# VH-VL binders against DNA-directed RNA polymerase V subunit 5C (NRPE5C): the designs that were tried, part 5

Target 1, 233 residues: DNA-directed RNA polymerase V subunit 5C (NRPE5C), of Arabidopsis thaliana (Mouse-ear cress) (q9m1h8)
Amino acid sequence: MEETMAEEGCCENVESTFDDGTNCISKTEDTGGIESKRFYLARTTAFEMLRDRGYEVNEAELSLTLSEFRSVFGEKPELERLRICVPLRSDPKKKILVVFMGTEPITVKSVRALHIQISNNVGLHAMILVLQSKMNHFAQKALTTFPFTVETFPIEDLLVNITKHIQQPKIEILNKEEKEQLLRKHALEDKQLPYLQEKDSFVRYYGLKKKQVVKITYSKEPVGDFVTYRCII

## First folded at step 13 (VH-VL; from n1 with light chain D91H)

Design p3
Fold by ESMFold2, fold request of step 14:
Structure p3 (fold): chain C 233 residues (1-233), chain A 121 residues (1-121), chain B 107 residues (1-107)
Amino acid sequence: as target 1 above (233 residues)
Amino acid sequence: EVQLVESGGGLVKPGGSLRLSCAASGFTFSNAWMHWVRQAPGKGLEWVGRIKSKTEGGTTDYAAPVKGRFTISRDDSKNTLYLQMNSLKTEDTAVYYCAREYEWYYAFDIWGQGTLVTVSS
Amino acid sequence: SYELTQPLSVSVALGQTARITCSGDNIGSKYVHWYQQKPGQAPVLVIYDDSDRPSGIPERFSGSNSGNTATLTISRAQAGDEADYYCQVWHYSSDYVFGGGTKLTVL
């Protein structure tokens, strides 16, 4: 009696009169189906995020459908198989690793075990942990012992790509030289720029750090592009 | 240990030339923006100039008193910063420090111990 | 060119709070950095971005910046705090600018 719940399942209006309510056929959905969909959505968002950060991402991963994902990984994917490791386009010797954590509480022992597992990964310069549970204080502190930057995202924050869900202006990240040229051109010091906080969802999406500057371009008809700049603080 | 060590200081007559070196260790020198800062005896600190990383264009900037007379260069294969000083004046007498710019902050987080340049007849 | 002004000297009793000022036109719109230099030694960064401390600098060092004056504050002054202190900014046309320095004497 394994039936999957249809996407709009029991709440769809299926030819019954609206005044009588909705005719709904309830199906018991396989728990693995819900689990695989969450991983699919989060993993797809992670690939899009890495592409937008400048990593070399295979287009096939960005276009993968839920059905194709389930064919490869199953209804209850093994978390280690979901890991992503891709090189930075500008420096292929630098790689980022994305690790999907389980539902178990994340402890110092969990973090140390992860450290050992990845010790053979040559060229890692960054890591992202996708969390399904809370990290205790000691586990969070243990993340600082990695020889590279470690970011964390609750899986629910990756179920929707916020840059695709909402019409967004064009975002460009300035390097250090470009930032200084901007400041000189406008007779400014960086404290005078409008700011974005480090915790801002878009700042976290692009992995930006304090003092970096983003160029934001809005396109409006009939007038051309409008440009503004913001400094991370 | 992150370290900067200057060398090449000494006595030189006005109008002369001198080349200073700064050996760097313990960090990725090629990514850093590097500076020279000087301090005349008994006086305050004065910025001399900067060279950007080659990835960021490798360009130089100088304080007005030294423009056209001083040239900053770098050799990333030797982790070494250089200051070529020409047409030296008695006002150039100072301890010369090399310094590393702190990330994106326009501050100096690592300094060498300095090398003394004396310009005197 | 952009100028920073510091008092020539400041004295503080051991265990008391020292305040060293750095004045400049609209300095509050710029990030201020502070350096400590002991006799015969290289400068050491003690405050950056007005109020942030590098690793290894004790919490008794603090900074503020508003209007035309930035201030370095050293609470519970110790004999080892006796040194010259310099403020510094980046300016879009003058580049890196230091104040003239302040000699802190701990009594």
Scores: ipSAE 0.622, ipTM 0.889, lowest interface PAE 1.1, mean pLDDT 86
Fold by OpenDDE, look of step 14:
Structure p3 (fold): chain C 233 residues (1-233), chain A 121 residues (1-121), chain B 107 residues (1-107)
Amino acid sequence: as target 1 above (233 residues)
Amino acid sequence: EVQLVESGGGLVKPGGSLRLSCAASGFTFSNAWMHWVRQAPGKGLEWVGRIKSKTEGGTTDYAAPVKGRFTISRDDSKNTLYLQMNSLKTEDTAVYYCAREYEWYYAFDIWGQGTLVTVSS
Amino acid sequence: SYELTQPLSVSVALGQTARITCSGDNIGSKYVHWYQQKPGQAPVLVIYDDSDRPSGIPERFSGSNSGNTATLTISRAQAGDEADYYCQVWHYSSDYVFGGGTKLTVL
């Protein structure tokens, strides 16, 4: 009767407590404090995004502290005061507008009201809507009535700048010449490049268009740098 | 309104030279890759050559039949594209179109009405 | 050199569907563009990137591309659709290449 000692392998479940840094928002009832912080984070990320897209951004807006932000905008910011309007560095006649939307559902009426409000803005060539609520299909269609491109971002997507994540690869955006040289150099057909979807967070952050190509460099020690190219589809 | 208008077409003898112009309006010409496309009478479309934007090097490429004889240039201050045609041949007889490349698509979204070049003895 | 082949002519009855083909080696790995040219007029881009339509082009115009053949489809053909149609691609060794063109006749 050989007692087969069943070695109970203690699989220590290393609960990797991903300390989601979300828990350090102290439950202090200051609902106003939470709202102002959200707008601060989103607005800061929006400025960073606009800078990285080649717009002229004041460095003072990028370095603004939460305390300073609250001093300027209060604990309950007026949405209109949060608006960003900056020119493109390469063409100062072209401006982009960032609009922060309220918590109410976005309707066709809301979009039309916005269109009226911005109608006096000269040189607008693009707009970004920061959303705190869902947009219905009709409101989305109404955005196509603007004479320029309108992008939408859930405010949650702007609370953290995705490019500041430590594990992010280096991304370089190729121009048309560089893309063509890449295709020629490797004798590649147009559809042979790996794809990156327009809905990708990086694509959206950088405002990349269909057919643009990005160079992605992964640095892995000890293997070194790995370079890949992806075409936006 | 976005528009391209070709000019400078006419009758020329074999071995002669002609310079075509294309005036652009309604868009940022300096950022556009610009092309010449030709069409011989009763024939199909044939790409002649291109010039890239200055910001992307301003380099030119040509189709084999015109290489060494034709030169494409641009004056961004005048929103004008040019085609200098030297050593013209009878087979160069065509309507010459100026065209804008459509962003990143390697397609032509804006065309002029064309100008006729006739090479005849 | 890279070459594109189109039929010389296609006929379609009024209100029917026309299909114009463009054949090329591994054309399915390329993006195909289509132009309409009416007599005495400049070409007009009607399809780009296989299937996308420029603004102002009717939904009756559609494109597909697979294998060695791209296809322009014109549904509910109208008399005004009578024209020459050209396919076009970019190739890394041949630059911009047009097909020979197809004359569409609406009967």
Scores: ipSAE 0.824, ipTM 0.954, lowest interface PAE 0.5, mean pLDDT 92
Fold by ESMFold2, look of step 14:
Structure p3 (fold): chain C 233 residues (1-233), chain A 121 residues (1-121), chain B 107 residues (1-107)
Amino acid sequence: as target 1 above (233 residues)
Amino acid sequence: EVQLVESGGGLVKPGGSLRLSCAASGFTFSNAWMHWVRQAPGKGLEWVGRIKSKTEGGTTDYAAPVKGRFTISRDDSKNTLYLQMNSLKTEDTAVYYCAREYEWYYAFDIWGQGTLVTVSS
Amino acid sequence: SYELTQPLSVSVALGQTARITCSGDNIGSKYVHWYQQKPGQAPVLVIYDDSDRPSGIPERFSGSNSGNTATLTISRAQAGDEADYYCQVWHYSSDYVFGGGTKLTVL
């Protein structure tokens, strides 16, 4: 928000003095730079992920630069201001909430407090928690008491969008009808399809559930496309 | 509370018609694939047919013995499933259950209590 | 059309283990679901996807499926387990197929 200026070799409000120095190095400025960049990267990936899942995402959020992010949120952003709440394009009364958690260990008390905090959010059908710490077994169990799906992502998994790799295959998610048509066409039941693990990074990126089927298209020149279908387990 | 409640059963002569209803509550009916399953007295369960959600085409499928005679429909505004039964035969005598398909599993997780249809001279 | 075969009846002593079979050509390649129906009541799903239990079904109900036979196992049989049991699959051409049912008697 405000430009901070300091004379070389002198920084206001520091723990110690420099009698001989040509530069002023702020420990808080270095720490804030790393922290804000991590939130910027994770938040940008979260918006891209939500768009790819079919949520209505403002294009300005997808094109936000690091400097613009820092001008809005600062170098030590308030986590509650980072939250994302967007509607599903196909059903605008269904919303997803993304919550950025702090660095303290996540306990049952933390989950209970979050549950109370969001009780007024009408239309919430899913939630994603971005974690900076481990979630203990009791806290994980407490998440199952929510009346909708709650997913968790370590912030480290969101620092890079895995779908932007140059060798990325085309991925299409089948609905129930499309899956059944596929099965009938090939004279199969779903147990006979090749599997894709629930913990696979692409499964988690798209938020796929057990029994869903993805069509994966690999392009290879000069031969052409290779198509496979995988069922989530 | 998730519930399915059938109604409309009764006595009808061969060649007659009857319409069954199934009132649904406690879940998003419009997202569900819904089924009719019947059970002749003293006999086993037999799938009759289904209707898919409208967002996935709203199409119907029927077991061979009832094709062309039975029609399944839904009214999502009333959370109601219907079975229109025409050209009834004595072998159609059964308790008719409505059932909800369990997500993507091809199984039936919620059943109504059933309604008896008796087809006799 | 795809067919499933179950024995007409199975008896088990109170506290013992009951096994109810469901036979079909290559049934091991299909997910099998099991229903309990007590006299005068609607069916209740007790096992889905061969071996998974819906919420509220006790762990003494279990299932397995391989080759041409799926099996519902009820350990520590109780009087309240006396019921008819049906297996069911989905088949790409026959759609939803039920077995003929098995009456379990707890002695």
Scores: ipSAE 0.640, ipTM 0.899, lowest interface PAE 1.0, mean pLDDT 87
Fold by ESMFold2, look of step 17:
Structure p3 (fold): chain C 233 residues (1-233), chain A 121 residues (1-121), chain B 107 residues (1-107)
Amino acid sequence: as target 1 above (233 residues)
Amino acid sequence: EVQLVESGGGLVKPGGSLRLSCAASGFTFSNAWMHWVRQAPGKGLEWVGRIKSKTEGGTTDYAAPVKGRFTISRDDSKNTLYLQMNSLKTEDTAVYYCAREYEWYYAFDIWGQGTLVTVSS
Amino acid sequence: SYELTQPLSVSVALGQTARITCSGDNIGSKYVHWYQQKPGQAPVLVIYDDSDRPSGIPERFSGSNSGNTATLTISRAQAGDEADYYCQVWHYSSDYVFGGGTKLTVL
């Protein structure tokens, strides 16, 4: 797609040879084109992440191409139009909101304004903020005043879906009952399980909390499958 | 405000029955694993049993001294936990607390004020 | 069945550090939780997972756990710390187990 949108280098008329000394150069996307591509990639990853977390996601959003994205949202998308609000498949009364933040610094004022904007959105049980700037500690603390969980992701972390690696092991997330049965079966307590750090990219992708357990299955020749369990810490 | 309020305690003869209730408010009761814990006068805390959320099977577990005599149930539409106590013994005399399990920690973060059950002739 | 043992009583002078022990076979492999119970009141969780404090519990309360002994430590003891203290674990075969309780007296 980048090739089809690229201007052939010797035909570009918008740059002056006298200003930068370059006579014939190839153009890549301008800043608006790069911005729309970043939002497209991050938004697609967000939809895939929400699907994998058990939210009801329209397949059309998962298969949207960059050119289709640009025809709908433009090369300088309005951030509010990019928001995602989808219901949890297991409980459609519960919804998650994904908000794409601008480049302005995120302050307590920004968080309070967001709180007001969403105050009448019935059924919100979680929110994800996609960040283009750092959030100071006071703004981070203000997020805890929401009546539901708020996660943050730098947009850079969403430009690639980390679960798309072809050789990833199989990951299964245990519920609380399944964890207890595992512990009883093996005569174990939590401390005796190997750990997986809360900062791990897969932990963050699935929104896992401390004490949850994942079952990881590695397929190996000729030894066969290797199964391990990791507890989030 | 998260709150648990027990009721239904009283005086019962040995061999009798009694049903305790625990009204919950301020949290999603249907997601919680709920417990009964008792304390005989002047003595320590003793776990009685628990009931898991319906989503995770809704099963119950009991301490050995009460197995077969006590039954824990829940009504998620009323946010209420119950303890049916049958074949009561004088050893069952205690303050009975309902308690919420703290997320995934196997700890009790919210307790009711307790209700006294006295089993005597 | 799994058992936890606590001393019946511990005394501490005002402003000093109190240590309440909870002993059990290989308790260091288990997460220990601690409750404070004042007379006529329900228990209150003061430490979970050996050393973590719920919100609203002052930093004076801390915990440790290794080997066969877990310890609740209350630094700068205050009159309001006078209470019964219980340790508790989950065990894969005994389920939820409490210690016998320790009466802390602030002198």
Scores: ipSAE 0.583, ipTM 0.868, lowest interface PAE 1.7, mean pLDDT 87

